# Ledger of designs, part 4: VHH binders against Tubulin glycylase 3B (TTLL3B)

Target 1, 358 residues: Tubulin glycylase 3B (TTLL3B), of Drosophila melanogaster (Fruit fly) (q9vm92r272to629)
Amino acid sequence: LEERMAFIEDYQQTQARSLLLYVREHQPAELISENGTIFSTTLDFALGKVKKMVRHAEHYSLDDARIKPPTPAEIVENQTFMVQSTDVLKSNAKFKVSEKVMAEYARLAGLYLDQIESLRPDYRWDGSRNLWILKPGYQSRGIGIVIRSSLDDILQWTSNNQNKKYIVQKYIERPLLIYRTKFDIRQYMLLTITDTKVSIWTYRDCYLRFSSQEFTMDDLRESIHLTNNSVQKRYKNKTNRDSRLPKNNMWSLDQFKNYLRIMGAPDGSWSKTYNGFKQNLVAVVMASLDETELLQNAFELYGCDFMLDEHYNPILIEINSTPDLSPSTEITARICPMVLKDCIRVVVDLPKNPTAAT

## First folded at step 15 (VHH)

Design s01 (from r01 with E111S)
Fold by OpenDDE, look of step 16:
Structure s01 (fold): chain B 358 residues (1-358), chain A 125 residues (1-125)
Amino acid sequence: as target 1 above (358 residues)
Amino acid sequence: EVQLVESGGGLVQAGGSLRLFCAASGFTFSDYAMHWLRQAPGKRREWVALITYSGETDYADSVKDRFTISRDNAKNTVSLQMNSLKPEDTAIYFCAAGPSWFDLSTGTYPSYDYWGQGTQVTVSS
């Protein structure tokens, strides 16, 4: 129940940000009408909500227990806002305000969004559709993953599947695309646990996975939005997809780097990305250490999936404790065996040569 | 028998260049990342460069943009082009075969299966 309430709040906050983003990204004249049905109070509410988010982020921990349940009045206000904002975002309802007033709202929207995004950089990846991805907690390879936008749908779906543990995450609506196609990067991580030390290892080689379809937010089908090979192998590549994309929907790291060169990416872009992998993985592992029973004298291999933003910052979207190491493509046929061999080498060789180069 | 034999070392003036070679035999060369390491007098051995089986490269910060590692799988060789050499680059340079796992705790590649005997590089001021 508490988790549900927290999610509802997060969804509503996201809705407020989405509305402001929508306002920021459109010309004031496009948002207004003399016969508009949306009033300025909706915008005021959104601004207020984001302002509160800023204050909270500045002064409170994300896990602050001081978060109070909403009052009955707040519930009604939130409901009204959700209806009105949805009408704007989904039905293109117009605001009944002057162009000058709308321009000011747009300015404020930009200001508040910049503030919150500075504190929560992950919010920059959000769009205006307030989409969420639901993943089964026990399943891998994209099985049972659904994307939803409606709060009611999400809540209903989770209620109907109470016997299954689901993870609800904000869907990244603005990922970096390659030739208008969604992709992620599979990075491998090795954890080794000895009697005295927990070590985190990153593999130097990685590979990219592509969707078989061009990316669009107007169609939420898995063929478009999931990049797992287990999912994509079921679909044919769309004919209108860029011919420069691989038929097997995978790139080696070298191929990706070549793409970056072709595109004129800044020098060091990959280095930035890779460093970001390390930072993200360390953060995640450290966050989980308190909750995980560590087996001594053990190692575990993880497949870590990352998306990129427009600045080549990695976004961790999934960690798999039993990654698919099948040689499904020429790319995986090479890297997967090597990863495994190298795991063994580390586990066997490191103890034998503890004084190796540091 | 597994062998890694380094060559190309020598005396060079500061600002000069050297190219080191390592010839490998006795194991499946293409299945290993190749590393260069160095050990200066009185210092610990330090990792210098890596080239994975796929040709991905990594360098220590101290040699970045000055050194270039390459490999030839057909000849079972790995090379290290060293440019803009500095006196602090003086060391015995070792070729090693090992995995491509980077230890985030130590900030290096600590695991190796095979080692060469090393070649001396001396950079005079």
Scores: ipSAE 0.878, ipTM 0.965, lowest interface PAE 0.4, mean pLDDT 92
Fold by OpenDDE, fold request of step 20:
Structure s01 (fold): chain B 358 residues (1-358), chain A 125 residues (1-125)
Amino acid sequence: as target 1 above (358 residues)
Amino acid sequence: EVQLVESGGGLVQAGGSLRLFCAASGFTFSDYAMHWLRQAPGKRREWVALITYSGETDYADSVKDRFTISRDNAKNTVSLQMNSLKPEDTAIYFCAAGPSWFDLSTGTYPSYDYWGQGTQVTVSS
């Protein structure tokens, strides 16, 4: 129940940001009409929500534990806001305000968005569609993943599937694309647990996975928005997809670096990305250590999936405890065996010489 | 028998350049990442550079932009081009074969399967 409430709050906050983003990205004259059906109170509500977010981010933790049940009045207000904001975002409903007033709202929207994005940089990757991705819990090989925008749909889906553990995450609507195609990076992580310490290892090599389809937000099919090989192997590459993309929908790290050179990416872009991998993974592992019973003298290999933003900052989207290491393509046929061999080497060598200092 | 044989070491003046070579035999060279390490007098051995099976490279901060690691799988060799050498670079340099796992806790590559005997590099002031 608490998790549900937390999600609803997050959804509503996202909706508020989405509306303000929409207002910021359009000209005031385009957003208004004498016959407009949307009132200024909707904008006031959105601004208020984001302002509260800023305040909480500055002074308080937005932890789920702090979420209070809404009052009946708040419920009604939230419902009204959701309906009106949805009409604006999905149906291009117009505001019944003057151009001057709308311009001021646009200014304020920009101001508050900048503030919250400075505190929460990840919000910059969000679009205006308020999309969420639903994933099955453990051992999800991309099967059963769905993207939804409707709060009611999401809640109904979770209610109907109570026997299945699902994870709901905000869908990244503005990822970095390569030749207008969605991609992610598979980075491997090794955890080793000894009597004295937990060690986190990152593999120096990685590879990219592409969607078989050109990216578009107008079609939410898995062939477009998922990059997992288990999903993409079922689809043919579209003819309109850029010919420079590989037929097997994978790149080696070398191929990606070559692309970066071709595109004129700043020097050190990959280094930045890789360092970001390390930082993110450490953070995630550290956050989970208190929750997990660790087995001594054990190791586990993880496949970590990252997307990139326009500045080549990595965004962790998934960690897989049982990554697919099958040689399904020429890319994986090389890297997967090497990762496994190197895992064995580490696990065998460390016990033999634990004091080896380099 | 597995062998790693380093060569190319010697005496060089500060600001000079040197190229080290390592010849590998007795194992599948293309299936290993190759490393260079060094040990200065009175100091612990430290990792210097890595080149993976795919050609991906990594460097210690102390040698970044000055040293370049490369490999030739056809010849089973790995090289280290050292430019802008400093007295602090004086050490015995070792070639090693080992995994490409970076330990985030220690900030280095701590695991190796095979080692060479090393070659002396001396940089004079």
Scores: ipSAE 0.873, ipTM 0.971, lowest interface PAE 0.4, mean pLDDT 92
Fold by ESMFold2, fold request of step 20:
Structure s01 (fold): chain B 358 residues (1-358), chain A 125 residues (1-125)
Amino acid sequence: as target 1 above (358 residues)
Amino acid sequence: EVQLVESGGGLVQAGGSLRLFCAASGFTFSDYAMHWLRQAPGKRREWVALITYSGETDYADSVKDRFTISRDNAKNTVSLQMNSLKPEDTAIYFCAAGPSWFDLSTGTYPSYDYWGQGTQVTVSS
């Protein structure tokens, strides 16, 4: 119950931010109509929700860790907000307010969004569509993954598929694109546990995976939005896809670095991105160690998937505990065996030289 | 028998340059990341530079923009071009072969399969 309540609250908070993003991204005159059906109280609710989120983030209260059941009045207010905001976001419904009033709401939307994004930088990656990705709890390598926007649809999907134990995650709506095509970066991580320490290792090579079609938010098909190789190999590339993209839908790190040079990215952009990988992975592992029982003299290899934002900042998407190391392209035929060979080299060296990791 | 043999060390005036070489034999050179490490008098051995099997490079902060690592897989050699040398660069420099895994807990590359015997670099004022 508590997980369901937590998701519903997250969804409603995201809907409020989505509405404010929509308002910020449009001219006030485009949002209003004399015959508009959307009340200004819908904007008041969204602003209030985000202001509350800002207050909680600034204060670091332990009370923020618990989700309280909504009152009946709050349930009605939330339902009204969801209906009206959905009409705006999905049906382009108009507000019944003056242009001056709408302009003031747009100013406040920008202010509150700037505040929450400064406290939660990851929120800048969200768009106005309130999209969520539903993944099976067991590793399926992209099989059974769906993208949904409706709260009711999401709740129905998880209820209808209880045996798969779906994980619900916010979809990143504003990823960096290469030639209008979505990609992710596969980065390997190794965790080694010795008698004296836990060591986190990052591999000094990685590769990119592309979808088979140009990115659009108007079509949520997996061939556009899922960059998993196991998904994409079931699809052929569309003929309108940029010809500079690889036919096998993978780039080596060298190819990506060449792209960065051609696009005029600042010197050191890759170093910044890679340092961001390291920082993200340290944070995740450190957070999980207090809750995890560790077996002495063990190791685990992880496949970590990142996307980038428009400023080349990494966005950690997933850490896979059973990464596929089978060569499927020229790219994976080179890196995957090397990751394994180098993993063995590290693991063999640690028992014989316990100070080697110092 | 695996061998890593360093050469090119010597005495250099501060601000000068040296190029170190490492010749490798007895193993599949192209499958390894190659590293340079150094040990200054009275100090522990420290990592200096890496070049991976695919040509990716990494450098310790103390030598970044002054040192350049390169490899030639056809000749099984690694070189380290050292420019703008400082007295604190004085050390025995070692060539090593190992994995491309970076240890985040120590901030360095601590794992190596094969080592050279080292070559002395001395930088005078």
Scores: ipSAE 0.665, ipTM 0.887, lowest interface PAE 0.8, mean pLDDT 83

Design s01 (from r01 with E111S)
Fold by OpenDDE, fold request of step 20:
Structure s01 (fold): chain B 358 residues (1-358), chain A 125 residues (1-125)
Amino acid sequence: as target 1 above (358 residues)
Amino acid sequence: EVQLVESGGGLVQAGGSLRLFCAASGFTFSDYAMHWLRQAPGKRREWVALITYSGETDYADSVKDRFTISRDNAKNTVSLQMNSLKPEDTAIYFCAAGPSWFDLSTGTYPSYDYWGQGTQVTVSS
């Protein structure tokens, strides 16, 4: 119940940001009408929510923030906001305000968004559609994953699956694309646990996975928005997809670096990305260590999936404890065996020379 | 028998260049990442460079943009081109075969299966 409430709050906050993003991205004249049905109070509400978020981020630890149940009045206000904001975002409903007033709202929207994005850079990955990805916990490899925008749909889905572990995550609406196609990076992580320490290892090689379809937000099908091979192998590549993309929907790291060179990416872009992998993985593992008792004298291999933003910052989207290491493509046929061999080498060497340091 | 034999070391003036070679035998060379390490007098051995099975490279910050590691799988060789050498680069340089797992706690590649005997590189002021 607490998790549900937290999600609802997050959804509503996201809706507020989405509305403000929408307002920022459009000309004031395009947002208004004499016969507009949306009231300025909707914008006030959105601004208020984001302002509150800024304050919270500046002054309060998220860990200490007890989610308080909303008052009946707040519930009504939230409902009204959700309805009106949805009308704007999905149906292009217009505001019944003057152009001058709308321009001011746009200015404020920009201001507050900049503030919150400076504090929460991850919010920059959001678009204006407030999309969420739902992952059934009992299924692996992308099976049963759905993307939804409707709060009611999401809540209904979770309600129907209460007996199952599920994950609800904000969908990244503005990922870096390659030739208008969604991709992620599979990075391997090794966790070793000894009596004295937990070690996190990252593999130097990685590979990219592509969607078989061109990316579009107008179609939320898994063939477009999921990149894992288990899903994509079921689909044929679309003919209109860029011919420079591989038929097997995978690139080696070398191929990706070549692409970066062709595109004129800044020097050190990959280094930045890779460093970001390390930082993110350390953070996640450390967070998990506080919650989970780990088996001593054990190791585990993980497949970590990352997306990139326009600045080549990595976004961790999934960690798989049993990654698919099958040689399904020429890319995986090379890297997967090597990852396994190297895992064995590390695991065997560590016990032999636990104090050996270079 | 597994062998890694380094060559190409010597005396060079600061600002000069050397190219080290390592010839490998006795194991499946293409299944290993190759490493260069070095040990200066009185100092711990430090990792210098890596080249994976696929040709992906990594370098220590101290040698980045000055050193270039390369490999030839057909010849079972790995090379280290060292440019803009500094007195601080003086060390015995070792070739090693090992995994491409980076230890985030130590900030290096700590695991190796095979080692060479090393070759002396001396950079004079």
Scores: ipSAE 0.875, ipTM 0.971, lowest interface PAE 0.4, mean pLDDT 92
Fold by ESMFold2, look of step 15:
Structure s01 (fold): chain B 358 residues (1-358), chain A 125 residues (1-125)
Amino acid sequence: as target 1 above (358 residues)
Amino acid sequence: EVQLVESGGGLVQAGGSLRLFCAASGFTFSDYAMHWLRQAPGKRREWVALITYSGETDYADSVKDRFTISRDNAKNTVSLQMNSLKPEDTAIYFCAAGPSWFDLSTGTYPSYDYWGQGTQVTVSS
């Protein structure tokens, strides 16, 4: 119950932010009509939700553990907000307010969004569609991953699939695209554990994986949105896909760096991105080590998946504890065997990591 | 028998340039990342530069934009072009073969399978 209530609150908070983003993205005149069906109380509700989120982010402990049931009045208010905001976001419903009033709401939306985004930088990646990705908790090679926007659909899906222990995660709506196509970056990480220390290693090579189709938020099919190889190998590239993209849907790091050069990306963009990979992975591993028991004299190889934002900042999507290293393209035929060979080289040198030079 | 043999060291004036070479034999050169390290008098050995099997490069902050590493897999050689040399660059320079794994806790590449004997570089003021 506690998990379900927490997700419902998270979904409602995301809906409030989505509505404010929509308002910020449009001119006030585009959002109103004399015959509009949406009242200003819907905007007041969204602003209030975001203000509460700012208070929680600044005050640290207010959302610690106690989730109270909503009152009957709060249930009705939430339901009304969800219906009206959905009509705006999905059906282009208009507000029944003056242009002057809408302009003031747009100004406030911008201010509150800027405030919460400064406290929660990851919110910059959200859009106005309130999309969520549902992933099986058990390793399933991409099988069973779905993207949904409806709260009822999400709750029904998880109820119907109880044995799979689904994870529900906010979908990144504003990824960097290459030739209008979604991609991710597979970065390998090695964790080694000895008597005296835990070492975190990043591999100095990686590769990109592309979707078989152009990116759109109007179609949630896996062939567009899930870039992992186990999904994409089931699909053929559409004829409308940009011809500059690789036929095997993979780029080496060198090909990506060449693309950055051609597009005039700032000097050092890749170095910044790779340093961001390092920072993200250190943070995640250190958080996990605080809450788990260490196994002595062990090592584990991870496949880490990143997306980028439009400023080339990395967005960690997942860390896969059982990456498949079987080569499937000329790209993976080169990097995958090398990752394994180099892993063995580190492991046989493991006792020497703390040793001084002789 | 594995061998890494450095050459090209010597005495050079501050602001000058020098190019080091490393010839490799006895192992599958193309399967290794190649590194340069250096050891100044009274100091511990420190990592300088890396070039991976695929040609990706990395450099210590102290030498960025002054040093350039390159490799020739057909000849099994690695080179280090050193420009704008400073007296602080005085050291014995070693080439080494190892993995492309970066250790985040030490901030360097600490793992190596094979080492050269080193070549002396001396930068006079």
Scores: ipSAE 0.686, ipTM 0.900, lowest interface PAE 0.7, mean pLDDT 83
Fold by ESMFold2, fold request of step 20:
Structure s01 (fold): chain B 358 residues (1-358), chain A 125 residues (1-125)
Amino acid sequence: as target 1 above (358 residues)
Amino acid sequence: EVQLVESGGGLVQAGGSLRLFCAASGFTFSDYAMHWLRQAPGKRREWVALITYSGETDYADSVKDRFTISRDNAKNTVSLQMNSLKPEDTAIYFCAAGPSWFDLSTGTYPSYDYWGQGTQVTVSS
């Protein structure tokens, strides 16, 4: 399908960025050897890929204009790039170039990465590992979710499971951690449709979900990386885990705010984060509604999952159209029923609400 | 019968303080977010503050850092501590019960099930 070709291109673009990030992370002398097996053409290819990405971000075009079948020569060039860049990133293979030449490549890598990251701020969250998370198209409560780095493994996995219609998303390698532990934030959103008006609502409460294990990129186990409760409740917390982390792996919003205060986060950090949730959710909903017929007098409740970066900026991970509202901890036993009760209160009050238009 | 009864209003000098109270009866108080709203003469009613069932608070920009909302679920009361009062704060203040959903299209909390009768606050310059 056209989607398969688009993913392969996206993977190759990410590999190019990953190589340039790797070059930026290391001093030029660390990257070279007289016995090196990696040619400078690998760097030329990566720079060319990112240069094209910059031009595309400035001059958006249709899918047909961006996706062309590669020539046989381009297939060979791409395969050579993938092999050599993988050897650098996974096996610490060295470039066969002078230190002066490597230093110039490092300068260009920094320049092009700064350009594309200014146009695509989400790229700043990537590391050099070219990791992808594969999720089943149907909600599975964490069942069947895997993290892979190899293009061949990803393509094989999706081919072996084509009836599941997997979604493939870039994995975020640099999330904010609390006591060396990954977490996400569950934020509820409500859409109401009254006659010709669509209203977007955010709930004034949320909660955090933690991994049972310390975060590391050296181990891709689900117990470390999948923070949803249905996965995590199958695992025991790491021995000698920081005692300040919750044993049931959930925090209320108040507990998170207390953490921010104790750690000396700038005043207003939560307000900034929450405003970012609102902005992200408005943008996604408005983009979706441009292509949708309105269903009058309807409402839909969504569970929205966010992570944070080190500056407390929100990173929208997914929007679940059928969120699990079953109480699983004392925290969800409070918030989940109240979200439902308050949802009904809003829906019943819609005909009576005189403040709906200004 | 559902009742929300405000008290504590009055006349105060600019820079002064007042504490408003709202006593609730006839509904399950702990199941509701509690709000304060106000209506100045000739103006539309505006939202002032929220405290959720779980104690999370939110404030209008015009009163942030000057007003503090709190609730006592054992006594079914909500209060609004108002400090550093300005003449612009002159209004009838209403207690209301409703959901914790924020409407992004209006930029406020527009949904309420129950209202009080209001208490007058007058701030002299």
Scores: ipSAE 0.643, ipTM 0.877, lowest interface PAE 0.9, mean pLDDT 82

